# Designs tried in a protein design chat: VH-VL binders against q9nrl2r1430to1533. Part 212

Target 1, 104 residues: q9nrl2r1430to1533
Amino acid sequence: GGVHELSAFEQLVVELVRHDDSWPFLKLVSKIQVPDYYDIIKKPIALNIIREKVNKCEYKLASEFIDDIELMFSNCFEYNPRNTSEAKAGTRLQAFFHIQAQKL

## First folded at step 13 (VH-VL)

Design c49 (framework fv_nezutatug)
Fold by ESMFold2-Fast, scan of step 13:
Structure c49 (fold): chain C 104 residues (1-104), chain A 122 residues (1-122), chain B 107 residues (1-107)
Amino acid sequence: as target 1 above (104 residues)
Amino acid sequence: QVQLQESGPGLVKPSQTLSLTCTVSGYSISRGYYWHWIRQHPGKGLEWIGSIYHSGRTDYNPSLKSLVTISADTSKNQFSLKLSSVTAADTAVYYCARGPHRSWYHYGMDVWGQGTTVTVSS
Amino acid sequence: DIQMTQSPSSVSASVGDRVTITCKASQSISSYVAWYQQKPGKAPEPLIYDASSLQSGVPSRFSGSGSGTDFTLTISSLQPEDFATYYCQQSYSTPYTFGQGTKLEIK
């Protein structure tokens, strides 16, 4: 993307990181915390990785950026049952993301 | 504010079970952290024994095989280590430690007890 | 099991020196590395978490860097209270493993 698109991606990632419900998404899940995570989740991703990709200009299209964010939420809902605090945080953060992404 | 304190007998006879307790103050064991036992043999480095999460989930160092059991009593805000069939090789300083929190995967073990010396001898 | 190898095993240095200790993981562990300082007769104290984040209350002369397999702990200007043994530790996968330790001693 263009310079304005890259700035918009960085601003959106910063807003996601600062959101109260970002805690399950800040960094890759450790095998120590949830050892079966990588048996279930084949494409792990987190906000710190997405932010690094933005900073290195690795997203060529807005759709690629959106796909990585959506993958992050999809992984959350695949691993975590719907009644968990992780799934509830993911639901609220995803709704926030969808509102903000409309402005991209 | 958060403090961990190890307790248990300083002398254990060979073939007996070593039992240690870690008492946590200033923080609830059930609030999302993992809790660990680590030991250090005289003049050597650190060896991780195992960990527990308040749900009862445990992970153990495979080198200790079936000899180790870690349990938690959330009502007393304590977790404990039992090491069966001890030998002189189990002589060490034993530490309990906290971390990471489930919500902060990137943090290490941020609070440690002072350590308790255990000698295995007849 | 993930093996953590430190180098050097011991280093002699003088107050004011810059000291670097390295730690190598046998496989990629992202940034799931912590560093600890241990003085004789005392429990280990956390210095660095997440490879480069300074633990609260630790002097700014301590810094960590690295990702993947290669990690470093640096003391920019050694002070008398810094003579101790230093350990790296991975928290990517069970079992948790520590490096063998680096003893920092007075030259």
Scores: ipSAE 0.000, ipTM 0.573, lowest interface PAE 14.0, mean pLDDT 86

Design c5 (framework fv_nezutatug)
Fold by ESMFold2-Fast, scan of step 13:
Structure c5 (fold): chain C 104 residues (1-104), chain A 122 residues (1-122), chain B 107 residues (1-107)
Amino acid sequence: as target 1 above (104 residues)
Amino acid sequence: QVQLQESGPGLVKPSQTLSLTCTVSGYSISRGYYWHWIRQHPGKGLEWIGSIYHFGRTDYNPSLKSLVTISADTSKNQFSLKLSSVTAADTAVYYCARGPYRSWYHYGMDVWGQGTTVTVSS
Amino acid sequence: DIQMTQSPSSVSASVGDRVTITCKASQSISSYVAWYQQKPGKAPEPLIYDASSLQSGVPSRFSGSGSGTDFTLTISSLQPEDFATYYCQQSYSTPYTFGQGTKLEIK
């Protein structure tokens, strides 16, 4: 744990942000552009929030970090039908995450 | 070949905690897959209890969420179910099963344990 | 939660018959359906995944079809070992849910 885990979290978030399929996940969904999103999704999260939590050392366990990333994907699949560009991007990015997360 | 084997007490008293373990052979649970607990009440169909992904994510049936804990011990290649405050309604055959390798694979549960019978009575 | 409704609840058939079992989801689940066979005292055995893909080792007389809300399992020429209870299951979202089962009995 500890320092090794924090270094790994930062590296993994940067890799996710740089991925071509990160576009639905970079920032919170706009309430103006998607007004029903927050009626359906009760625990919104995005990569910029997760990265800030990593920088503030708010994750004490690898499981907490992984839970936030998985919540982000779960929200995507709950809100977006399977055939949407958002859901397809989420599917590919989650696959990438699972491979990279094996390093944790 | 991958095999799953349930183990635990066959008889549990009301209000106690039921603890079951699934031992996996032929595949390391740390490599992937969702790992599930399913139960079947006498003469009834199948009920999904919950799952664990080896990275620490758990999903529970909302009807059981406050009572169920699923955990994994990768060093022993096992995952376990704890069901607290049991009643006669928890009498069932309990199965462990391996689910899809990733959540976006369109696979069901491809490997099942043989099942273990649990009776809740005094 | 997504409800899976199977029909019929039971069917009586003879060796050599074509048997169809239907499963209806309460909402669209694309092709995220698996089918299982369960014999008395035994664990469920997987038959079909992704609505229509045959599990390795399963005889070709078994087939699945459908997408969205309506799914069918077909046994083209019933054999003695096929008398069992059959379950559909959705893996589209948690909680995963099963149909109530269809018992296939000897006529």
Scores: ipSAE 0.000, ipTM 0.554, lowest interface PAE 15.9, mean pLDDT 86

Design c50 (framework fv_nezutatug)
Fold by ESMFold2-Fast, scan of step 13:
Formats: sequence, C-alpha cells, structure tokens
Structure c50 (fold): chain C 104 residues (1-104), chain A 122 residues (1-122), chain B 107 residues (1-107)
Amino acid sequence: as target 1 above (104 residues)
Amino acid sequence: QVQLQESGPGLVKPSQTLSLTCTVSGYSISRGYYWHWIRQHPGKGLEWIGSIYHSGRTDYNPSLKSLVTISADTSKNQFSLKLSSVTAADTAVYYCARGPLRSWYHYGMDVWGQGTTVTVSS
Amino acid sequence: DIQMTQSPSSVSASVGDRVTITCKASQSISSYVAWYQQKPGKAPEPLIYDASSLQSGVPSRFSGSGSGTDFTLTISSLQPEDFATYYCQQSYSTPYTFGQGTKLEIK
C-alpha cells in the first residue's frame, strides 16, 4: 500500500504507453470507427482510463491494477480475430506487461 | 455470399421526397456493421450520404442540411434512405454499402450494391 | 470536413507499367484510408483498407502505403483489367470523404 505502489503503477503505465505496440490501447474505441465494439465488449477500458485511475489513487492493491490491464488485453482478443494487427500488437504488449508486472 | 440491392423509383419530381431501400441478403443487419448510403453525380466522384447501425444510431453528412433520414427494418433485413425536397442536383446513382468490418483497422466499405439511378426532373 | 485530394486526375499507361496514384488528406488521419476501383457502369470494388492491407481476393500487384497525410496506391505491373477510375477514402472521422478520383487510361 501507499504512494510508492502508485508510483510503480504510474511507471508501468508510462512504459506501456511508450511501447510500439500500444497504439490499439491508448484510448477508448470509437463507436463511429468501430460500430459493433460496444455490443460485444461490455467492460471497455484503455490505457488513458487506467492511468487516470492510478492518478486518482483508485488502485489499493497491485492485483486490482493487474486485473484492469488484463481486462484490456482480454477485450482486445475477444473483439479482434487472431491474425489482425490489433491482436498481434496485443500479444506482444501483453508479453511485455507480464515481464514488467513481475516487478510489482 | 453477402449481397446488397437498391430499389426505388428511377424518376422523382422536384420538391418531392426520394425514397430508396437497400435489401441485404446473406447477412443479418442486426448482427452488426454500419450500413451506408453513397451517391455519385453524373461524371463526378463519390459522396457519402450517411449510415445507420441496427441500434438506430444514424450519422449524416452535414452538407445535406437535415434533408436526410436513414432507417432500418431488421425484420425485413432492409435499410432505407429518405431525401426530402429534392432538386435536379440530387440526380445521381445511389449505392448502399456495408462497412466497417469487425476490426479496429478494417475500415472502409467491403460490400456494395449495384447502384440505382435516380433522375430528378419535372 | 477532411478533404482528400488525389493526383494525378488522369494517367495514361501501358500494360506492364508500374503505376502510382497519390492521395493527400487535409489533416492527419493515421492509416484510416481505403482504396477502391470503379469500372464504367459498375459499383466501386474495395482494393485496400487500413492504408496498406490488401482486400481478400485482390491481386498482389496492388499495394498501398502511407500514413498521416500522404498515401499511395501502386499497381506493380498493369494488366488490361486494371483500366478504371480509382478512389481513396478516409474513415478517420465523419463525414466519410472520398478523393475526386484518378482515371487510369490505356495509351
């Protein structure tokens, strides 16, 4: 618990945002650009929302933070077919996240 | 295979309402995708008119100044265009189309109807 | 509204030629560009989506490239069936807008 843990979450979110494969995850999916997304994905989330939650001290435990990041990847794989650029980016970014999350 | 077919009157008088219907086969509108109306004036390029999602959400080209209504009838697997107060400038080939596909970056219109010619003349 | 400007408006080419058509957006649109082929009296047929992804069933001689504001459609070895009008389209924001078209004509 405490500010040091929130700083660790912030550092990890910044590393994810800077990663080359973060582009599908930076902000919430647009209904205009992806019309069926919100019919399929019932718990939408993105890195900007997660970063906002970190800044508002909404994560009490590392597990809560990890759950939100994993939800983001789960949504990606549920919506996007396996061989899309989005699914491939998600696979690589998730692997990077799993390595970094070991430090939490 | 998915097919789209436009239907409606080929001749409309000025000041009347143009009504066109797109019949979709091989795919249910209620399963997703935006469904679009596009037109092409004689010898000119393509102009997007608007789109509908099965929830009733519509998006219209603002250049048409509130003259457009698009509606969907999922029980008939059809969507329709109404363009009010038509003038000779509305003479065009009208297309219906499907897009985007189920992917962030699979945008664009992947299935088109054959087009229906509409002439606005007295 | 985002303006899409194509160049050239027309090009004359021979079978076997490499042909390039360009499209410029009035603002950055990332990769939200599709390309279509239209033959006289026919509906447009999709060729490319997401700037560089080839539509299923489209011959590999067609390719797309670009990001931001500048986009290119390339035909690596022109075939007789490729003589048509080509359109780019942005899907970054509504209204969807198309380029004015490029007519590809036989020499």
Scores: ipSAE 0.000, ipTM 0.566, lowest interface PAE 13.6, mean pLDDT 86

Design c51 (framework fv_nezutatug)
Fold by ESMFold2-Fast, scan of step 13:
Structure c51 (fold): chain C 104 residues (1-104), chain A 122 residues (1-122), chain B 107 residues (1-107)
Amino acid sequence: as target 1 above (104 residues)
Amino acid sequence: QVQLQESGPGLVKPSQTLSLTCTVSGYSISRGYYWHWIRQHPGKGLEWIGSIYHSGRTDYNPSLKSLVTISADTSKNQFSLKLSSVTAADTAVYYCARGPIRSWYHYGMDVWGQGTTVTVSS
Amino acid sequence: DIQMTQSPSSVSASVGDRVTITCKASQSISSYVAWYQQKPGKAPEPLIYDASSLQSGVPSRFSGSGSGTDFTLTISSLQPEDFATYYCQQSYSTPYTFGQGTKLEIK
């Protein structure tokens, strides 16, 4: 593993970032704009943080990478009601991720 | 301790607009949570009217068919309900409540006002 | 809209009894259920959130269980102050909906 797995993680993160529904996930939620977010979500994460972890070789197993992506979606669905544009974007992006993650 | 208190007219004439205000103490609305309006018809159960987040995002019960408007005034630490074109069917006790939606800490409404009775009558 | 159906509509019980109230959602709502107690002339008081988590300050004789579509509120040993109306509520999707209520009455 190692090098080939890292390359696959990088490709998948790039595909997620480029997806039309990535906008809620690109960077950490703003504490100023959404002050209760960090009272509710104790393990905040976003695609930019995941990409940094990939670049620093912090994922030793594919399952660790998948867990962080799933945590990102879990946080979205935990905070945002189902009828929000954030939750709708998250649902579509998560489905896309599940298809792409079959490469891992 | 966080407290919510409803205020508004106890009697409203049919076809007029009902206006209620919830005053929040012990917590700043601009710090978060969703803020809800719920009503209870005489001898009946609870009906959710809608909610607001301090950013201006609102969610309304579709059964009220665009008759409802909820707004927030963070400078006064208040949020308000306007229900237009009222009828006798709008006679109820109206409650305001605080709730985080889909939170790790609370999924229900944890603080409620005491309720204010509204009668729609000529 | 998600419909919440409570049963029974009323229950008569004696102090010390174990009381069970059920609530059924018309579709799966995970654990997004809260339970409230209401006494005549008073606002509802929260009892349970997230289907099974006890609200701070609520006596341990109250418990909630269930996930998906079927939810239960249990009072393990009924006390005099527990005679009230109980409501379930889903917060999974707007509009948020309540059950019709269960009135707990003295036998």
Scores: ipSAE 0.000, ipTM 0.574, lowest interface PAE 13.5, mean pLDDT 86

Design c52 (framework fv_nezutatug)
Fold by ESMFold2-Fast, scan of step 13:
Order: structure tokens, then C-alpha cells, then sequence
Structure c52 (fold): chain C 104 residues (1-104), chain A 122 residues (1-122), chain B 107 residues (1-107)
């Protein structure tokens, strides 16, 4: 392939996807597996969607990108009780994101 | 449960503006999702017209050129379609539907109105 | 515009049959495909989203598969209420486009 400089957003999304705690966030929550999710969560989002938005240059400001990542974590904590593996993964991944986002 | 209902005139004269409204119940438009207009010509398939997000951001089918305007009234929990300079080719059943955010379209359109028939005739 | 082409345009089948409907995109669209069922005089109802995810409340005999350009809707054991027109739809880019439809008819 071609060599292109990765955007700061693309680099950060790749690091999030590769993190061990990304598993609850890789794709949108399935209605089959979690039938009430979309009754509770009004603005669903996942890392694959955010990565597509980055690739399509849909973020005009770093704050818009950060807002979408924070929405993803907010949704996790709203739906999942604190004692779940999803919420614990979200807590660790969010901390990792905050450290990496200082570079934006 | 979330329900969408189309309303507007069943008969429109050529060259006039078609105006349709979708009333949303059981969910607030201002909480998210894109809201769509789709039409179906007699005996044919489905055609996407456009969508709106509560912020006022709109996307339109380029094949309809500058003829389409979609607007939202969050205080009434409604969104509306205006199609200017109609012809007989605009005769169709018009549906409103709820979809994901602009970039999340792989989720599809999960709630649809029943549809309203519009005939363009003198 | 991304063109969505369905095959076949119509299919005749009997209750209990396995039915397969195919949808081809003119360019790669990842998994940005939804499937709808439409009965005469009624609005389309969602069946499948994200190419393979079953919409809540839809019977398990419906399944979707595929990625990139080639997508399939399968009904594993056809029931009387399944005779309808089926549409695929891409949401990869605007304008969102639908296939021409596949009419499932009684043999």
C-alpha cells in the first residue's frame, strides 16, 4: 500500500482498538444480545463508527472527536452497572484515552 | 413505544409545493437519531429523499437537486418535508423513518410511519 | 451513487422451503446493509441491520450474511406470513440506496 501520515485521530482510534479493554466498544451493541439497550441509550456509538468518521474526515474540531469518544464511555456507564465487566473495561479504557488525548 | 405518523394533503397540483409533516411520539427528536423521508412510486421500490438531525443539519438526495427542504420543530416533536415544483413523477407513498446518526447508517432505519399517499394531478 | 442489485427479482417457493435472496453493491460498503420486509399496502419493516444482526422481535428463521459487495438474506423454513417483497439498503454513503426488491411468491 501507499504510505500516508496517520491523523492524530486515526492514531488514537487504532490505539483504543488494540487495547485489551476495547471489546465492549468495537461494534454497536446487538439488539439480539441486549434487547433493551436502544430503549435506554439514545445516542449509540462504537469505535468502528468513530473510525469511519475519522476516515471520512467528518470531525472538524478535536472537541467533536473527543465528544464522540466520551459519549461512547457515557453510554457504557449509563447502561452497565458499576460491577459489570463492561463497566470495568470502560473505566480502564477511558483512563487510557484521557492520557492519550492530551496529545490532541 | 416509538411511533411515527405522516400527515399532509393527498392531492397536490403540478408546479405547487408538497408539504408533509411527521409527528413523533414516545421519543424526543432532540435526544438524537437522524430522521428520514423515504418515498415509493406506484409499483416500484424505495427512494431515500433526505434526513435531518435536531441541530438543523440536513442531507438530501442529490437527484432531487434544490427542490427538497426538510425542517424540524423540536417543541412539537415533528419534522417536515417540502418538495417544490412537483410533477406527476412525484406521485408516491411518502414515509418518515428513524435512523442512526449520519455516520452510523449501517444500523438501518428501525421505526417507520405507516405512509401517506400523495397524488400529483390537476 | 452506490447501486444495489437484488437477485432474483422474484422467487416462487413453498412453505417449509429455504429461501435465499442476494444483494450486490456496486462498490465495497463494509457491513452497511439493512434488510426490510414489505407486505402489500404496508410500510417496510426492518429485519436485519449491520448485514447480519437480527432486529429485535424478528423470528430466528431470518438471517443475514456478507460484507464488502455481496450480501445474502436467508429464510431457513418459509412460513405463510413470509410471502412479501424484500429490500436491501446501503447506508455507507449518501444518497442511501435500496435494491429493486425481491418478490417472494407462493409456488
Amino acid sequence: as target 1 above (104 residues)
Amino acid sequence: QVQLQESGPGLVKPSQTLSLTCTVSGYSISRGYYWHWIRQHPGKGLEWIGSIYHSGRTDYNPSLKSLVTISADTSKNQFSLKLSSVTAADTAVYYCARGPYKSWYHYGMDVWGQGTTVTVSS
Amino acid sequence: DIQMTQSPSSVSASVGDRVTITCKASQSISSYVAWYQQKPGKAPEPLIYDASSLQSGVPSRFSGSGSGTDFTLTISSLQPEDFATYYCQQSYSTPYTFGQGTKLEIK
Scores: ipSAE 0.000, ipTM 0.552, lowest interface PAE 15.7, mean pLDDT 85

Design c53 (framework fv_nezutatug)
Fold by ESMFold2-Fast, scan of step 13:
Structure c53 (fold): chain C 104 residues (1-104), chain A 122 residues (1-122), chain B 107 residues (1-107)
Amino acid sequence: as target 1 above (104 residues)
Amino acid sequence: QVQLQESGPGLVKPSQTLSLTCTVSGYSISRGYYWHWIRQHPGKGLEWIGSIYHSGRTDYNPSLKSLVTISADTSKNQFSLKLSSVTAADTAVYYCARGPYHSWYHYGMDVWGQGTTVTVSS
Amino acid sequence: DIQMTQSPSSVSASVGDRVTITCKASQSISSYVAWYQQKPGKAPEPLIYDASSLQSGVPSRFSGSGSGTDFTLTISSLQPEDFATYYCQQSYSTPYTFGQGTKLEIK
């Protein structure tokens, strides 16, 4: 990506962060609070890491950015049982992301 | 664009093991999604065989009993199906497909291979 | 296992017709339904996901509706390229199951 793509990624990340359902995704899961998380999830990621990658121009293609966001949701659903607040928030935020990602 | 391509023998003898491979291009299997095998008997509907997640987790259709094994090779970006002790009833077109990013998403299978025909005959 | 039953098994229609295909789940599956179109000799192509969301690139004449146990695929104005077999699928629980298919034929 160019400057235009970087601006689009930054705008989308900001919209995700501001969404009411972003709370499970803002930072990496704490190993102290959730000790088995990193035994189950092999590629942890969160919105703060994705935003840092955007700011450092690490995404060359929209597909790479989208893949990292999708990995974040996949990790949520892999770890959290289907009917938890985390999984429900993830489902709604992912639907929002898919609408916004149509612009990419 | 993400593309899936099935490969394997078109003819298999009864009692032998059917082995098929799906090669994925344009997307890394290790980044997510469930990866599926589906088959379609001549003139019939679609039957889900099973799926794999890159961690090695598999889910199989219990109607296929203990005859199915699905595996993934993330270094080759491929996943494979082995169906043991085949009979004429296993004659079908076999498809690989990319499923929901996770099982709780409301999505179906959004990318399919073109299918490969397998005939079980002596 | 969740059984998916489609109705009708076949339907004959003319270009310009409104066509409705129904899919019934043996238990409540929320909105976890996808619809596929399959033309002879080709792989299935996704049309609808999450019961009512249109796949990118699919014409707007296709729409899906329903929740719980009863789901519907509608083609508002049938075109020549729409003659195909249509399948519903549930992704609520494994094993994932498909309806038996509805063959849409020229009248």
Scores: ipSAE 0.000, ipTM 0.559, lowest interface PAE 14.8, mean pLDDT 86

Design c54 (framework fv_nezutatug)
Fold by ESMFold2-Fast, scan of step 13:
Structure c54 (fold): chain C 104 residues (1-104), chain A 122 residues (1-122), chain B 107 residues (1-107)
Amino acid sequence: as target 1 above (104 residues)
Amino acid sequence: QVQLQESGPGLVKPSQTLSLTCTVSGYSISRGYYWHWIRQHPGKGLEWIGSIYHSGRTDYNPSLKSLVTISADTSKNQFSLKLSSVTAADTAVYYCARGPYYSWYHYGMDVWGQGTTVTVSS
Amino acid sequence: DIQMTQSPSSVSASVGDRVTITCKASQSISSYVAWYQQKPGKAPEPLIYDASSLQSGVPSRFSGSGSGTDFTLTISSLQPEDFATYYCQQSYSTPYTFGQGTKLEIK
């Protein structure tokens, strides 16, 4: 085979993943490590899930892709108090995302 | 082409710290990818030690976490492994490798160093 | 930790044979499997990534398949240079883990 061609959504996910503040968002939160997370967060999502959806061509509109990224940030701010390293990373990464998403 | 080269002492005494460096050529560490240390004990399979991303983020094998430190020096285009309190069980060939471009890990490790043999003996 | 179990541990084959090596994950890992070939005294060389994607420069006689927990590496027509040890590896979760290896030997 070969490496898959990058779409606009894939390029943006790559930029988010490579950002220093992506660490809270790379994978789903562990139920074992954070057992109350899934009591509070009803629609868990992470960058690896979003990238899989991009690769499977599951986003028909840019708005669907943007909604999933925004859900990821919304979950972060709902669960994590404003003054945590997670919430601060989320705030910076979301600002970066908003700038990049203007290209979509 | 991208090349990785391990360097460090081939002999380490028990209880000392093993220190290895991986020099990367043909690609800048600060541009991306995860960078890994893997080892192979004599006559056995491969064991992942840990990885670093250019931001300084590290992941370590939990079996080694209290003993291992991985660091990167982007100005020299190198990343290094320190393994403290070594024993004869740490005798192995040590490899450095380049991981996926993204933290979407399905791409595997595409470039490996040749390996360096480390013997832990008095 | 995710355990990767290969079978068989060794296989004897002749040039021209079709060889199949399997790898089982202790939990579902989607397609996050890579396969490596290691010749004596040499570093592992990547063969397959994402369970079924052929690494650039690798001959088309190598193929990978599988998803979830069960994965297979196939060599469709064995060549003399293919006698080596083969490893599967998961990259779904840290720590990354390798199978114990399958040694492919001349019959």
Scores: ipSAE 0.000, ipTM 0.561, lowest interface PAE 16.0, mean pLDDT 85

Design c55 (framework fv_nezutatug)
Fold by ESMFold2-Fast, scan of step 13:
Formats: sequence, structure tokens, C-alpha cells
Structure c55 (fold): chain C 104 residues (1-104), chain A 122 residues (1-122), chain B 107 residues (1-107)
Amino acid sequence: as target 1 above (104 residues)
Amino acid sequence: QVQLQESGPGLVKPSQTLSLTCTVSGYSISRGYYWHWIRQHPGKGLEWIGSIYHSGRTDYNPSLKSLVTISADTSKNQFSLKLSSVTAADTAVYYCARGPYRGWYHYGMDVWGQGTTVTVSS
Amino acid sequence: DIQMTQSPSSVSASVGDRVTITCKASQSISSYVAWYQQKPGKAPEPLIYDASSLQSGVPSRFSGSGSGTDFTLTISSLQPEDFATYYCQQSYSTPYTFGQGTKLEIK
């Protein structure tokens, strides 16, 4: 908890972006490619948005940063059935995040 | 077998803080489930109070948000509820429950404690 | 907040009857509905999750259906142990909310 440290959040976002399973999470889902996504998901978020918030010092607490990352995974599992490549990638990336987030 | 057991004082005076603990056995709180507090006023239905995930993330019922704190102690495999400034309206049976595994929100709460009765009276 | 409204508030039935309880959400919640059974003095017990999936150990006479805003719990052939209060619950959005309950009583 407390005020966040930019370098710690930056390092964690960079590690997530570089992970093999980050591909569903790099950018906001395209409304053109997936038109019903925004009817289902009311708080869309992606790693590029989270990284921008880190760079602008918008996270006052580590818990706020963690909440945005968890929202990203929750959206994935809400929209994508368990047997999809997206959901499988999300499960593995979330496990990786939990290990790394122990350092926060 | 996963079991949940509530504990705490059965009588609390108005304006005091209600403190309840849920002890979890047969499963680690540090795994992927949410953990919830729910209450039921005498003769009424169920009201969700809030939840915690082992990372420290909490969600609270907005009607109670300024009065509620939920915390987890993974070393004791317990999670706790504190409700400040109680009144007679907080008299209820309080339940703890294991919620869906994170990411599987369409699954319900599959394990519940037996409930503990709390009376707020002078 | 998402409001869950159950109908009826109470129902009187006999052993062997088919009983149907309805739950309506104030907005679309996909299949994010669970059903619980509560007997006097006891904790709620889960019956159904994901609108239509039966909890392990629950008798097959219980079934759930629905999606979006309208959900139904059905007991195909009522047994003596089924007289209880039944609650629906949404997990689509916080705060999680319950229906007001349906009391199933012996005729």
C-alpha cells in the first residue's frame, strides 16, 4: 500500500507486455472486430491504458494498480469462454502477475 | 472438505465496532476464490456486505462502504469483518462464504459458514 | 445497483407437485445467477450456479433456466425436505444482490 513507486509499476507492466501470453491484453478490443464486446464489458481496459496511467502517476496506491490489472483479467474471463485461447492466455498471465505482484 | 466458521461477540453495544472472524479449514484463503460476508436481518432476506480477495482487493456494498472494513490474515487462514458505529439496525445473523473462483464470476458462493447471531442492544 | 425480484413471495404446494419460482433482474446479467435454499435456523445452501448448472450433490429434481433478465428455478416433483425459502442472487456486478426470497410451504 501507500503511494506507488513508478519504477516498480513500470517494471511490472513491461514484464506483462513482454510475456508470451500478453497478446489479448496489449490494446483495447476492437469494436469493429468484436462488435458485441462493449455491450458485455462496461469497464474496458488494456495494458497500454494501464501503462499510460502509470506514466501519468494516476495510481496513488499499489492496490489501485493491482485493481486495474485484475479488472483486465476479469473482463477477459467474463467475455471469453474457458476453452478459448484468450482465456487460457489470461489464466497463465494472471498466475504470472500474482507471483510478480508479491513484490508490491 | 472445506468448512467456514464464524466467531465473535453475540452482543454489541450501539456506537461500538462489531468485529467478526471467519476461520477457513480444508482450503487456503491464498488460493483463487473470493471470500464474502453476508448478513440476514431477523425475518428478512440476505444482504451482501462485501468481499475480499487474498491480494487485499476488497469490494463493499455502497450502502455500508464508509462503515465496513474486511481484512484477511493468510497466516491464520482467516478473514474478518469490522463494522463501525453499529445501531439496532445491524442486528442480524452474519455469514461468511466462499465466492466464485476469480475469473468464473457466473459461479455462485459454494461454501457457507453456519452463521453467527449478533444483537446490537444496550 | 441491480435489483433482483422474485415471484411469488410465497407458494403453497403438496408433495409430488411441480413448483416454479421466477427471478427478474433490473438489467441484463447474462447467466450470472445462483439459487440457494435456506431452512429455518440454517445457512443458505447452494443449488444452482451459472443460471442452469446443478451444484454437486443436489438432487436432479432441481433445475434452473434463463438468461438476460428472466430466470426460473423448477422443482419437478416436490419432496418433504424441499419446504424452505429460496433465493436467487446475481454476481454480474457489485454489489452482489439477492432476491427477496420465496417461501415454499406445505399445503
Scores: ipSAE 0.000, ipTM 0.555, lowest interface PAE 15.2, mean pLDDT 86

Design c56 (framework fv_nezutatug)
Fold by ESMFold2-Fast, scan of step 13:
Structure c56 (fold): chain C 104 residues (1-104), chain A 122 residues (1-122), chain B 107 residues (1-107)
Amino acid sequence: as target 1 above (104 residues)
Amino acid sequence: QVQLQESGPGLVKPSQTLSLTCTVSGYSISRGYYWHWIRQHPGKGLEWIGSIYHSGRTDYNPSLKSLVTISADTSKNQFSLKLSSVTAADTAVYYCARGPYRTWYHYGMDVWGQGTTVTVSS
Amino acid sequence: DIQMTQSPSSVSASVGDRVTITCKASQSISSYVAWYQQKPGKAPEPLIYDASSLQSGVPSRFSGSGSGTDFTLTISSLQPEDFATYYCQQSYSTPYTFGQGTKLEIK
């Protein structure tokens, strides 16, 4: 990915972080507070990790960036029942992401 | 408190290089924030020139990119602007400012220097 | 480049008035807008960041709102020290761009 792609990824991650529904996604889920999470979720990820990968130029293709964001949402929906505040936040934030990702 | 102070010559001849330094006190440049140069032509609005992050990352206004160099000296806690091949159109008040702390933290430009007037004439 | 268009270019008002200044971005910039106040002969002073967050030390009569392309700075009850030029600025992408300024004049 080029400098222009990197800037686009940075802006999109920043928009996601600042969204009201980002709270379940800001940091990796705590192993101490949610002990069974890592038994269920084999590829944990969060916005802080994705942001760091963007800043280190670790995404070679836009599809790799999109895949990591989608993985984050998939993990949310796999672990959290549909009626939870986490799943509801994830649904709204994912819809926002899909609109913003059209810029990529 | 954090303070920024511009310094450099108030008069520059056409075709020469304008060199300005911003001295930062009360905060270490190496701890973060983007550090900016902004100018204001007489009777006009504000124009962003460019910015630097302590890692060496620089961003320049495309209208000035081939003419501008911004550098930082973390040991002196200073950052500097060089503008080459100046003309009368570069006559302005030049400000340095501190910008957002990180790409995801938007604080605007929260600290500004007092500005230094630069006149380009023979 | 993202164009920031301010309106009005000037406004005349009296002490105690509610004043609104608007800023329109040429494309969506989320809430990456800051507002500055500049008095003659002085450097710009920050008022608002992140579209609606009040800078520390700024009087509560100043407020910002908006997202996407349309942003507003409001002064709820104008004071004598508020007569100045106001600028909006986007930090969504480089080059960072400012509006043309709104001069707030005493009526």
Scores: ipSAE 0.000, ipTM 0.548, lowest interface PAE 16.2, mean pLDDT 85

Design c57 (framework fv_nezutatug)
Fold by ESMFold2-Fast, scan of step 13:
Structure c57 (fold): chain C 104 residues (1-104), chain A 122 residues (1-122), chain B 107 residues (1-107)
Amino acid sequence: as target 1 above (104 residues)
Amino acid sequence: QVQLQESGPGLVKPSQTLSLTCTVSGYSISRGYYWHWIRQHPGKGLEWIGSIYHSGRTDYNPSLKSLVTISADTSKNQFSLKLSSVTAADTAVYYCARGPYRDWYHYGMDVWGQGTTVTVSS
Amino acid sequence: DIQMTQSPSSVSASVGDRVTITCKASQSISSYVAWYQQKPGKAPEPLIYDASSLQSGVPSRFSGSGSGTDFTLTISSLQPEDFATYYCQQSYSTPYTFGQGTKLEIK
């Protein structure tokens, strides 16, 4: 009995997707719109891919989930100069993630 | 509500081993924070002793040489400090603290115990 | 080891004053600085992390700034409960090191 809750990883991904600063991270960067991205970023990832991995139970450890989220932010800061709206959104969303992930 | 509480002897004789334990409540040690020991000599500032991560990784202040050992007992939700061959210079208030989560080192130490006074005297 | 040097070592101030404490690192440490307040007989309380982020529950009169080697803690309007010793701390590399402390005393 009782109400079944969503997984902790699913709950956290939903919170990230809902955040105002999630827009650079919702889906993979377009190779057509940003052709040099994949020359610079060798391990592309986005929230839609991470959510799919959560739903398929591909994360065995919380550390694997956290590593994929951190890779997403690292890619953002590697590609985007510090003064861009993408980098600023990434900085705020990463800080939010760090607070929420402490619950894991 | 995460709380840390230090426990151990208030008086230790020179050349003996000082043993202190930090009991953690409201949070599991194995969930990904670093756990620290810090001391403060009478009338002086703060000195970092070392830290432990639940994986078994330890980092020690080199000034304490091989005299320090930090260990964790995840089944009791405790971590402990052993400082061997103590002298009067080891007289201090000893604090345990919760460090940053994982390698997010810019987040600092957010929870501290109340401290336990240790006097090294014959 | 990274040395953290605070200035001043002590300061006397009155309620309502703006107080500024500085901390200088011996090498660049990005924003990996935290600030703590300690009252006599008590454990240090965290105030600031990541150089400028306010710890939950800390009054907004406290603020931090800086990056690289030079860091500042500011109390915009000093209150009676703010008379304490303040410490900066770097977490950029081990061993973690603290400044020598700044004692804030009533004038």
Scores: ipSAE 0.025, ipTM 0.718, lowest interface PAE 6.1, mean pLDDT 90

